# Miniprotein binders against Heme oxygenase 1, chloroplastic (HO1), part 3

Target 1, 212 residues: Heme oxygenase 1, chloroplastic (HO1), of Arabidopsis thaliana (Mouse-ear cress) (o48782)
Amino acid sequence: SKGFVEEMRFVAMRLHTKDQAKEGEKETKSIEERPVAKWEPTVEGYLRFLVDSKLVYDTLELIIQDSNFPTYAEFKNTGLERAEKLSTDLEWFKEQGYEIPEPTAPGKTYSQYLKELAEKDPQAFICHFYNIYFAHSAGGRMIGRKVAERILDNKELEFYKWDGELSQLLQNVREKLNKVAEEWTREEKNHCLEETEKSFKYSGEILRLILS

## First folded at step 9 (miniprotein)

Design z9
Fold by ESMFold2, look of step 13:
Structure z9 (fold): chain B 212 residues (1-212), chain A 97 residues (1-97)
Amino acid sequence: as target 1 above (212 residues)
Amino acid sequence: STDEIQRQLEKIRLELELALWDMAWVKLFLRELGDSEAARQVQRLIEQLEKLLEELERAIEQFKENGDPEILQKAQDLVKQAEDIMEKAEEILEDVM
């Protein structure tokens, strides 16, 4: 049966519908037609994406480990942690002769926002935690596979490997989050949901780096 | 056995939910690429998959009530439909690469 986490999923799955509706309502003429949108992946663009992503996972996972934030203790050691996996991947790229870029504004901005939320707004922080692990890493597998095919000789990055069954690891987190949310008021739940669009905006800005 | 069927149904439900996240991320990517038409196509596929997940959830509730083993076959049919939806999403992604 449905719990609060299913509300979170429903909001995430419908964000594009609202954005498209607003975009469509403003189009009385065909002024935003693009004949073809194409992407040619490069290792350099992918590295920018991976480095900024790692900064976000570093931030999340340090906050979760921090005993000054007991609210998040249930989310320790989920098996979803990505920072160490990304570190391994970046070392592999360095071993292959690539230069590892410094983090850029998209990752730094999201990292700073997460730090502010963790202290001041736990419901909002948990919204971002959920969407980052479910969408950014778990949901990123199809794009990751296509990138690997095109530019990595089918190398599967550690970023897209989990110990155990991914779907079960995600379910364990859903159960923990549903339990935590049982003590939330409707207003707190709504506040959590309201952060979903912003979570995807920040993740989208990081994802856009892959195009650079 | 009833317990084995229940475990298989839950596994299928979890895989369909994971597939929704795969598609949501592809949709976000297509928006960042600026291909609004492709993103709308993926959104329609997300909606189709959501309907399949709702059908599966109803089937799981029916199984809890009546123990009908044919529910597992219905769930596997839903998996095949979900695989077709995912293939379409992957083709949309390939078209922009």
Scores: ipSAE 0.838, ipTM 0.905, lowest interface PAE 0.6, mean pLDDT 87
Fold by ESMFold2, look of step 12:
Structure z9 (fold): chain B 212 residues (1-212), chain A 97 residues (1-97)
Amino acid sequence: as target 1 above (212 residues)
Amino acid sequence: STDEIQRQLEKIRLELELALWDMAWVKLFLRELGDSEAARQVQRLIEQLEKLLEELERAIEQFKENGDPEILQKAQDLVKQAEDIMEKAEEILEDVM
């Protein structure tokens, strides 16, 4: 955990609520509270989430697989890859009689941004790579389990299965990240960290599809 | 042996770190849902779990220095506390479903 990856985790865990832009606002002045939101999962909303998620994983994994850039090559075959797992899940939904939707703007926008970062801004790309695999997929298990309980008769999606122990697969990636970052200046490390909030913004827009 | 205890302690540390990511994603979901109070509750749970992880890391360093076998029991107690925190996060999520 020691090393640069600890900084990456600390930043991710300390992201404030979206109300950061509301500092100084009197929340107590509201004449009425917004009703407590409630979510009822649907297969259709879940499919929109899964399809846009898959586009993001397709993008990351193709970038890594095709790269001869030494830094990115360290991240081939981590065991965290999700695109094939999601393909299997989507085929299963199709077999159940569901139509598989087309990707939508949240996934397409993030995919395009990741392609730009991979070419122009490796430190920023690594920040997004880390947060997508650690938060979006590995961290998504609790929500995934609840959705499965409510609408999938407890079927565990392949998206939430790993070959081997997930915690160890993540640790292997942490070690690779720490080694890569040893070559970085403080400025390059700070640049990597600065992308954390944006990575969660993009992932949040995809996650919101589950509500639709 | 000392090596076996070290392996068990490291596995526990890794599982607590993974639990932090579970909670971070739940917090993000609650923000997208628009439930700012629930998201703040999960943030407080994240902070509690971070303190348990820091305590575990200190205990692991103490074990390396003095070989105290009771460190494994302390780590297992921290796991139980982390499980209680995760149960609370799951209840918050269930309340909005």
Scores: ipSAE 0.857, ipTM 0.915, lowest interface PAE 0.5, mean pLDDT 88
Fold by OpenDDE base, fold request of step 11:
Structure z9 (fold): chain B 212 residues (1-212), chain A 97 residues (1-97)
Amino acid sequence: as target 1 above (212 residues)
Amino acid sequence: STDEIQRQLEKIRLELELALWDMAWVKLFLRELGDSEAARQVQRLIEQLEKLLEELERAIEQFKENGDPEILQKAQDLVKQAEDIMEKAEEILEDVM
């Protein structure tokens, strides 16, 4: 039996923008070639991204750490935690003479939403947990490298380093997620999968901060 | 040993999954940039890499059934194809910089 995490990955890989879905059915109206915005990352924009990312990870890690729910307790000390690594990176930026910004609306909104889900909707919360950790830990490395090459003089941030073999850390979390989802109904699984679009929306709003 | 081969194959499988997520994040970023064409190009690369992953998964299953002595070579060939796909994704990301 294919584990539920494979279903979650499948949905994540196929997320289209609503505009792309509409463009497939409607006629070749002149897509006004919006001038392709060149990617010009700034240190200030990237710092906003890191701070908002840290707030999201702090929120996830605190929820899991403080939880007495058996489902969340399984995800303590996975080795995928990022809050401490991000704290180290932000201190490095401060040592370089940068002011560390306060969290912005995207990070605050997502953090608050995660707190609400953790209490009310465990299946939706697990969707966000999976997508956040796997999106960064398994993904985002190419973007991080290109940012480092462009504006950080190839500085390797702690945010992109793990204590142990990343593939094994992710596999361990995958196995735990699969086990948790074995007890779910098909309706609960579908509800978790339906939350994927929202997770990518909130993460996209935080990624956009790199360009601000 | 068969167990060592299985561990190596599982490692390769996980590396391909990591590459899929990296490209998915690049696709998301390109969408946030407003470059829908670049995002579509990366989506095509994701679909190509998913096919390679499926091929690897089938090869792993066949190895469990019949002990294919060429399984490691097949897996290495798939990794090389995945690297070529990742290079194309990186080029797309560089073209928007």
Scores: ipSAE 0.531, ipTM 0.794, lowest interface PAE 1.1, mean pLDDT 87
Fold by ESMFold2, fold request of step 11:
Structure z9 (fold): chain B 212 residues (1-212), chain A 97 residues (1-97)
Amino acid sequence: as target 1 above (212 residues)
Amino acid sequence: STDEIQRQLEKIRLELELALWDMAWVKLFLRELGDSEAARQVQRLIEQLEKLLEELERAIEQFKENGDPEILQKAQDLVKQAEDIMEKAEEILEDVM
């Protein structure tokens, strides 16, 4: 009774940790035991995260905005776009006297991969589009609030602001995605779902920059 | 009144779905930090919230069939349980900060 987007959410919510893994050979070959870490947010680490994140949103939004193919046309002007909001935030940090870093390998690698997918593998691209907007930006609000409380004097970044009700903007995208997926075969839907782990791997590598 | 209750129920559903994404991102952060135990704790909270969302979806279908206004009170009780779950996830995040 649920649409395809509910399958996408189900897969994303059930990505398991190494402690829950069922493949012991992979766990034993390169597993490292590490002590539990503590995290103290810094502006420098946050800026590394924001800059690489911006490169990813620049990439997605240019692909969708400039696409000559109808595959991505349904995803124009969702209200979820983040590139301009991040640009405004980085300008604000610069005005506060911080040096804005250059993009690093996590953001550059993901940007290049998204460009390749957009041309060669639309179902995989749409999987990344969905998880980036739903997890990376919309789902990032709790961490964003905690960082703002600790190091930004409670300043709310534009990256975490939307025009309108966020939950409704996300619902509009779910409806568009369900419409697009109505024309997919089961195999195409499965291919979309199979990219979920990789989307979180790439986003995790960018998120890890916040720890620096 | 029936249309207003239905609108409120749908708004609650959308907010619970959004909360799942908040928790998924926190779980990813905890994995990148290397705190596998904290990530497992958040995974269990995700599963609890998914259960509440399924209960809410069933309640919304029942309301469409019978119009029982007491279903709104059940949905509001589910919101309080979801808020408790989210507060626990926030505490786990605070513990590593």
Scores: ipSAE 0.859, ipTM 0.921, lowest interface PAE 0.5, mean pLDDT 88

## First folded at step 13 (miniprotein)

Design b0
Fold by OpenDDE base, look of step 16:
Structure b0 (fold): chain B 212 residues (1-212), chain A 98 residues (1-98)
Amino acid sequence: as target 1 above (212 residues)
Amino acid sequence: STDEIQRQLEKIRLELELALWDMAWVKLFLRELGDSEAARQVQRLIEQLEKLLEELERAIEQFKENGDPEILQKAQDLVKQAEDIMEKAEEILEDVMG
């Protein structure tokens, strides 16, 4: 039996915006050349992204660390934690003469939402936990490299480095998630899966900061 | 040893899963940029990579049952195909950067 994490991955991989689903049906018609939005990352925008990302990771890591909830206790010290790495990177930017911005609305909003979920809705919280760590650990690297090539003179940030083999760290977390979900009802599993869209929305809003 | 082969196969499986998440994040980024076409192109690549992962998973299960002396070579071929898919995703991203 394929573990619940496979269901979570499946939902994440197939997530479409409502507008794209409608456009995909319509775009069999004349895709007028919408001007390809030029991706022009800025250092200031990327710093906002890093700061807001750090706030999200700080929030997750603090919730898990301080929790007496058995489900969350299993996810302490996974090696996927990013808050400390991001702190190191932000200090490097400061040493380069950049001003470190305060967290913006996207990061603050997501942080607050995660705190609320952690108390009220563990299944939804686990959805966010999974998507945040796995999306960054696996998917953030390509974007990070392209940003570094454009605006950071190919500086490799600590944000994209893990202590140990990343694949093994992710596997360990996956096994724990699968074990936790074995005790869930189908309704609880579905509730977790339904939260995926919100996770991607909040992460997307933070990702947009690169372009600000 | 059979155990070593299984460890290598599991590593390859995890690498393909990492590639899937890379693609998912690229797709999200392209959507946030408002480039729906590029996002759809990446979605097609995700689906291709999912098929490769499924093929690998089936091969791993078959190996556990019957053994396959060529299993590592098959897995490596799948990795190469995954790398080609990832390269295409990177090209799409570069085209959007202008």
Scores: ipSAE 0.689, ipTM 0.845, lowest interface PAE 0.8, mean pLDDT 88
Fold by OpenDDE base, look of step 14:
Structure b0 (fold): chain B 212 residues (1-212), chain A 98 residues (1-98)
Amino acid sequence: as target 1 above (212 residues)
Amino acid sequence: STDEIQRQLEKIRLELELALWDMAWVKLFLRELGDSEAARQVQRLIEQLEKLLEELERAIEQFKENGDPEILQKAQDLVKQAEDIMEKAEEILEDVMG
């Protein structure tokens, strides 16, 4: 039996925009695909992304570290933690003469939502935890590399480096998630899966900051 | 040893799964950029990569049941195909970001 993480991945891979689901039926008029103006990432936009990302990771890592809840205790010191790495990167930007922005609405909103979920809805919280860390460890690196190539003279940030083999770190977290989810009802599992859309929404809003 | 082969196969499986997550996040990014066409292109790549992962999983299961002396080579060939898919996704991302 494929573990619950396979179900989580499956949902994440199949997230479609509501608009794409409707495009199968009605030939609704070509919303003039506004040519995505050649998006040039800015250092300022990327710094907003990094700062808001750090706030999210700080929030996750503090919740897990301070929690006495058995489910969260399993996820302490996974090696996927990013808050410290982001702190190092932001200090590097400061040394380069950049002003570090304050967290923006997307980061603050997501951070607050995660705090609320951590207390009230562990299954939903775990959905966010999984999607945030796994998304970064994967596609987040590709995006980060492309941004670095354009605006950072190919500087590899600590945000994209792990202490150890990333595949093994992710496997260990997957195994823990599978084990935790073995105790969940199908309803609890479904509730976790249903939260995936919100996780992608909040992460997407932070990712858009690169474009700002 | 059979155990070493299994370890290598599991490593390859994890690499393909990471590649799927890469694609999912790139798709999300492209969607957030408002490039629905690029996002659809990446979705097709996701579906291709899912098929490769399913093929690998079937091959691993068959290896466990019957053994296959060529299983490692088959798995490596699937990794190469996955790398080609990843390169295409990177190209799409470059075209949108460029």
Scores: ipSAE 0.406, ipTM 0.725, lowest interface PAE 1.4, mean pLDDT 86
Fold by OpenDDE base, look of step 19:
Structure b0 (fold): chain B 212 residues (1-212), chain A 98 residues (1-98)
Amino acid sequence: as target 1 above (212 residues)
Amino acid sequence: STDEIQRQLEKIRLELELALWDMAWVKLFLRELGDSEAARQVQRLIEQLEKLLEELERAIEQFKENGDPEILQKAQDLVKQAEDIMEKAEEILEDVMG
C-alpha cells in the first residue's frame, strides 16, 4: 500500500498539466500584465521573499508547537523548522547594511490562511505543511543557489542548511504523515489533496517577490 | 546484508523523490516567470523521472519477494538516468534565467 505521501507527491507533480494551464491561463491574464521579461533577482526582492517566508514558517511552527491536537503534535521538532535559520540570515543582511523590510501582502495573507485552516481544517493544514517544507528542501535550494550566485557572491545562507541529514529528516516526516493519514477517510484524504493547488499558489506568490 | 541493501535502496528512492520535488518547483518558478513552454518541458522531464521512480519501486518490491543480486546495479542505473534528467531541467532553468 503506497502511503498517503505518495498520493500527495503525485498531485503536486501533476499540478498545472495542460488542463489546469488553460484555467491558469485565464488567471495568468491578470499576471500576464507584468511579463517578468528576465529573471533579475534583487537583494531587496530576495529580502522580501525571506521575510515573508519567515512569517509563514513562524506561523506553521507556532501552530504546531502550541497545538494539543494529536495530529499536529506528531510534527513538533522535526528538524525541518526554518524560522530560526531565517532569523539568523536576516540578521546577517542587517549587519551588511541592508534594511529588513516588513512582511508584505503575500506572506501576511498566507500566514492568516494557515491560522484559519489550523483551527477549522486539519487535513487542509497538513497539505500546506507538507508542501511548504518539502518544496523548500528540494526546489527551494536550487532557487536559493541561483539567487546566491547572482546577487550574494555565492553566500550560503542558514535557510539552506539543516542540522542533520536532510534525507533522513524528510523520511521521518514522511513516515509520520503516512501514519497520521492511515486514520483518515478517503474523503479526508481527497480534501487534503484538493488543497494542493492553493498551497502552490500562495507559495508561488511569495517566490515571485524575489523578482520585485 | 539484505537489510543493508534495503536501506541503500530506500536512500536512492528518497533521492529520486527529492529530485521530483526539485523539478516541481522549477516548473512552478518557470510558470511564475511566464515561460509556459519551459514549464511544459520540465513537466515532460517530471513524467520521465516518475517512470524511473516507479521502476525502482517495482524493483524494490521484487527484491523483497525473491531477492535480486543485481538490484543495486539496477538502482544505480536508475539514479544515473535521474541525474541526466535533472541536468536537463537545470539547463532549461539556466536558459530562462540567463
Scores: ipSAE 0.315, ipTM 0.664, lowest interface PAE 1.7, mean pLDDT 85
Fold by ESMFold2, look of step 17:
Structure b0 (fold): chain B 212 residues (1-212), chain A 98 residues (1-98)
Amino acid sequence: as target 1 above (212 residues)
Amino acid sequence: STDEIQRQLEKIRLELELALWDMAWVKLFLRELGDSEAARQVQRLIEQLEKLLEELERAIEQFKENGDPEILQKAQDLVKQAEDIMEKAEEILEDVMG
C-alpha cells in the first residue's frame, strides 16, 4: 500500500458486512443462510432506495459545504456531489406520476449518525465520506444500469452522471485524502479504518430497500 | 509520445480501480439479497482484478524507469483480462434478476 487511501480500499474490498460485525450483529448471520432469492426490480423499491440515499447525500454535502473546519474544507466541490442530481431525478419520477416516498429508518439513522460523527469524530466521518462516494455512488453504476434496463426503458438517471471524468474526480479525492491523512497518527488511521464495516452496514440497509 | 503513453497508462489504472468499486458494490448487493455463494464468487473476481491492478501498477513504474512503449501493450492485455472479469460479475448479477 503506498498511502492511506490504499489501506481504506483494501479494507473495503475484503469486507464481509454481516460476518465482520461485532457481537451485536450475530443475528445477521442467520439472514445470510436464507434460500437464494431472485430479484425483480420495481420502481417503488428503487424510489425508496433513492430517497434514503438522497437524505444521506443531503446530510453529507451540507455538512461539508457549511463547515469552516479546515479538514472538511478540502472536500468541498469535488464534482462527486449527488444530492442535486438526485433531486432532479426525483422530480422526473414525480412528473411521470409516481409518488415520492418519505425517507425511512435506514436513511434517517445513517443521516443522524453522520451528523454526530462530523461534530465529534472527524476521522470516522472521513471514512464514511470516502466509502459513500466511492462505493455507494460510483460503485453503484452496474446495478443502476441493470435497473434502468429492466424498469426505466434505459433512461440513465442524473445520479449516474458526473461533470467530467469520474475516474479523475475520484483520483482527485484520493489525493486530497492521502494529504489529509499524512497528519494522522497510526491510531487515528486505524480508527478511521474500523468504521469501514459500519459504513457498509448502514449502506447495505439502504441498498436493501431496492429489493422490494 | 512518452507523455501520451504515461497518460494512457494512468487512465487505465484509474479505470481498473473504478471497476473494483463496481464489483464491491455488487458483492454488497448480493449479500443483502441473501445469496452468499454469488457474493463469494464476486469476491474471487475482486481478488483476480486486484492482482491485475497490482501487475499494472508495477508495469507503470517500470515504464517510468525506461520509457518502453511495449508496456502499453501489456496494459492493454490486462484491460482485456479485466473486461472478462467484469463480464463474469455482470453475469452473476443478471442471474439473480427475475
Scores: ipSAE 0.809, ipTM 0.889, lowest interface PAE 0.8, mean pLDDT 86
Fold by ESMFold2, look of step 16:
Structure b0 (fold): chain B 212 residues (1-212), chain A 98 residues (1-98)
Amino acid sequence: as target 1 above (212 residues)
Amino acid sequence: STDEIQRQLEKIRLELELALWDMAWVKLFLRELGDSEAARQVQRLIEQLEKLLEELERAIEQFKENGDPEILQKAQDLVKQAEDIMEKAEEILEDVMG
């Protein structure tokens, strides 16, 4: 129950106050200062989201699979892997006659950042690993269900299917993360936590593609 | 029966925790959409669900110490409250979809 992963969850759930604009920043436009009245899902926007998402999962999963670094080796074959599931989904869209777009800057930028972290900053990399699998994929199910209802005739994408019970797969990863973090100093743990806002910023930029 | 109740309580805890991640992603989406008020509404729902999860975690600790079978009923009541919270989050998401 208690452990470092609880701290990671706590930070992720508190990002709301850090995103509020300051009074002195009113002259700078942002996405929160220009609300979209309604969102109408399109297959084209969803494909942009899925393609950039796949690039991120390709990157994470190749890094983990190819690593002999002891920390990363613990996260091989979690059952959470999404890259091949997304590949199957994109092939299905192609078979339906849709054009599959090329990856765009949000996905490419995050992919490059993850590669840099994996080599130089393992605690930061693990923060992003955790939040991508827990928020981007596992937490993405409600949005995914609504999109499927509106524009996919309720087709359930493979991206939102897991072999086994999702809650247990996530718990297995929590236990591995807690064990890995037992060897970390407080400063290393804090460094991991500090990357939470950035992980959501990058994931948010990819998620925003669904609006395009 | 004590071990089986403990497993049921842990399953409930895991499902509530998964629900938190559902709402965190919806909140992120609403911020990218630019609907800061809807995002704040979901943040308040996240905080409500966190309180339920904390209550459940305390109940699980009490069950480990005293074996009180009434704690399973309390956990099931917390599930119903969490379901209401998730329904509100889904409604907020539906309200922004055209």
Scores: ipSAE 0.838, ipTM 0.903, lowest interface PAE 0.6, mean pLDDT 87
Fold by ESMFold2, look of step 13:
Structure b0 (fold): chain B 212 residues (1-212), chain A 98 residues (1-98)
Amino acid sequence: as target 1 above (212 residues)
Amino acid sequence: STDEIQRQLEKIRLELELALWDMAWVKLFLRELGDSEAARQVQRLIEQLEKLLEELERAIEQFKENGDPEILQKAQDLVKQAEDIMEKAEEILEDVMG
């Protein structure tokens, strides 16, 4: 057996078809049907995305670092932490003369939800933790590269740099999560999995800012 | 040596898993953009890559059982196929960019 983390990946990889989104009973219909759109990246849209993303990483990383909860202790100092890297990137944009926007509702809403989960619903929190680090940052590299090519003269943001080998850093987290999940009941595992759709919905609302 | 081949096979497996997350995020982006057809195309590529990962995992298990050094070449061939899949996903993303 491959462990619980394989179930998490399985759910994440199958969630985003249009048909599955309809079956999931979305809390919001913010994604509108529209004709095929051409996307032209802008620094302003990218900054909105980066700022709301940073708020989410600030939230996750403070929760983990400040926590006395034994389960969360396994996830300290993973090497995946992004908040400081994003802070460095935003300072660079400011030095280039760009105005740094304030966080907006997508990031603020997700930040608040993560704070609630961390106290009341650890399995759900771990689901969001996993999908944010694996999809939002690690999985964001292809889009990040294309944005850099189009509007940043190929500057690689610190957000997309890791100290060490990224695939190994992710594997270390998988191993820790599988260990933590060994003590979970089937019901607790299912609850963790149930949050996958919501984690991608929240991340999608933040990602949508890049289009503005 | 056998230990070195096993380390290389596991590294390849980890890279294919990382590639799946790259594609999942691209799929999410395409949904947010409203390009449902492009998102479905990436979903099919995700499924192809999952199949390659399963094949690699079986090859790794076979290597543990028989130590066949040719399994490393098979794994490297799977990497080339995965790279082709990732190139297709990148082209889909490029096609929606102005």
Scores: ipSAE 0.839, ipTM 0.905, lowest interface PAE 0.6, mean pLDDT 87

Design b0
Fold by ESMFold2, look of step 14:
Structure b0 (fold): chain B 212 residues (1-212), chain A 98 residues (1-98)
Amino acid sequence: as target 1 above (212 residues)
Amino acid sequence: STDEIQRQLEKIRLELELALWDMAWVKLFLRELGDSEAARQVQRLIEQLEKLLEELERAIEQFKENGDPEILQKAQDLVKQAEDIMEKAEEILEDVMG
């Protein structure tokens, strides 16, 4: 009675544990000996994160709209699109006197990988599409709120605003994805799921920029 | 009405699912920060929230079968527990901010 998208969520919620276990020499100390990492947000670090993130959304959204990729037609005009919202935010930062950095390797590398997937591996592309919109943007709101409180005088970025009810926009995408996946073989579904770890690895590299 | 209660229950379910994504992203952030213990704490909170979501989904199915209006109160109690879980995740995030 559950669709394929529940499998995608289940894998995403579990990979963080496997990722920790597979890192080998990164096993943690006992609690008494664990150093406490600290993070102080800066606008400059946040801008690095936002700029590389925008490159990823530019890439996804241009691919989805491109008529040469009809496989992705179900994912047009979801209301989740972020590239234009980020453009508005970056212009606001520029107007406040901040320098807008150029995209860096994490964003460029992921953008190039997504372009390759879109042409050669639609199930993998859809896995990355799903995890970017559900985790990177929709799931980024708690961190976004804390950053805004600390360094933006509580300004809410356009990146964290949606036209309509966010939870319903996400549900609409789940329904479209479940419909598309009804025609997939089990092997194609498994291939989609297998890309989940990689999608979080790439998103993590971009998220790490916020710490700079 | 029955239709209104069903709509409210589904909205609650969608909100809990969205909260799972908030926590997954916080966990990823804590791993990139290098705080593996904080990331494990958030993973345990994710697992608690998943159990609440499963309980809510069962409650929604029971409401479809028997129309018991007390299911809405049960769902609202689950929301209160989920809010406590989310507050704990936010506290973990605040603890790593200087």
Scores: ipSAE 0.847, ipTM 0.912, lowest interface PAE 0.6, mean pLDDT 87
Fold by OpenDDE base, look of step 13:
Structure b0 (fold): chain B 212 residues (1-212), chain A 98 residues (1-98)
Amino acid sequence: as target 1 above (212 residues)
Amino acid sequence: STDEIQRQLEKIRLELELALWDMAWVKLFLRELGDSEAARQVQRLIEQLEKLLEELERAIEQFKENGDPEILQKAQDLVKQAEDIMEKAEEILEDVMG
């Protein structure tokens, strides 16, 4: 019996590019393809990314820590938390003489949306929780390394370090998610899966800040 | 021991899943850059890596049922193929950064 997290991963892996959507599936409304001609990361753009990411993680972690909702209580102290690590990294940037920007619209918008979902739509919230932590923890490392190579003199940030074996930390969270989803109806599961596109949209808008 | 082999296999499975998520994030980034062709190339790599993961999962289940003495070697071969896929994804990123 493949757990629900495999369904979530399957949907995440098959999110089509806009051009692939034209060949048959629903036109995901075109985020204005401003063709970014070249990937030229800047420290200022990367700082915006880190600050907005921190706001999202702060929001997730506060919701989970303060929640009395049984579903969210299972996800306390997973070892995947990033807010404190990001705080340490931002302090390092200050010590290097960089000004730390305020959160921008992408981070603020996503943070607010997560707060609304946490109260009204737990299945959709869990979709965002899963995609945010797994996308960054598992997938953000290559981008982070390439940014560090170009603009940070190969500085290894705490944002990309975990206390313990990352594979095991992710497995523990997966097992908890599978257990939580065992109690869901097929309609609730489908609702969670349908939110995946929106999660990737919001995460993509924050990721794009690196190019700003 | 059989238990130790199972733990090692599970670790390898998890590492391949991490690689899938890394590719998904790279694909997202390339999409945000507006490089749809590079994003399609990474999508093909994701599909290749998914097949490797499915092969590993089948091999693990067969090991549980019948005890395949070559299971660790098979798993290591799949890891090497996954590493080659990850290297291709990194090359795509480097070409776009260029």
Scores: ipSAE 0.709, ipTM 0.855, lowest interface PAE 0.7, mean pLDDT 88

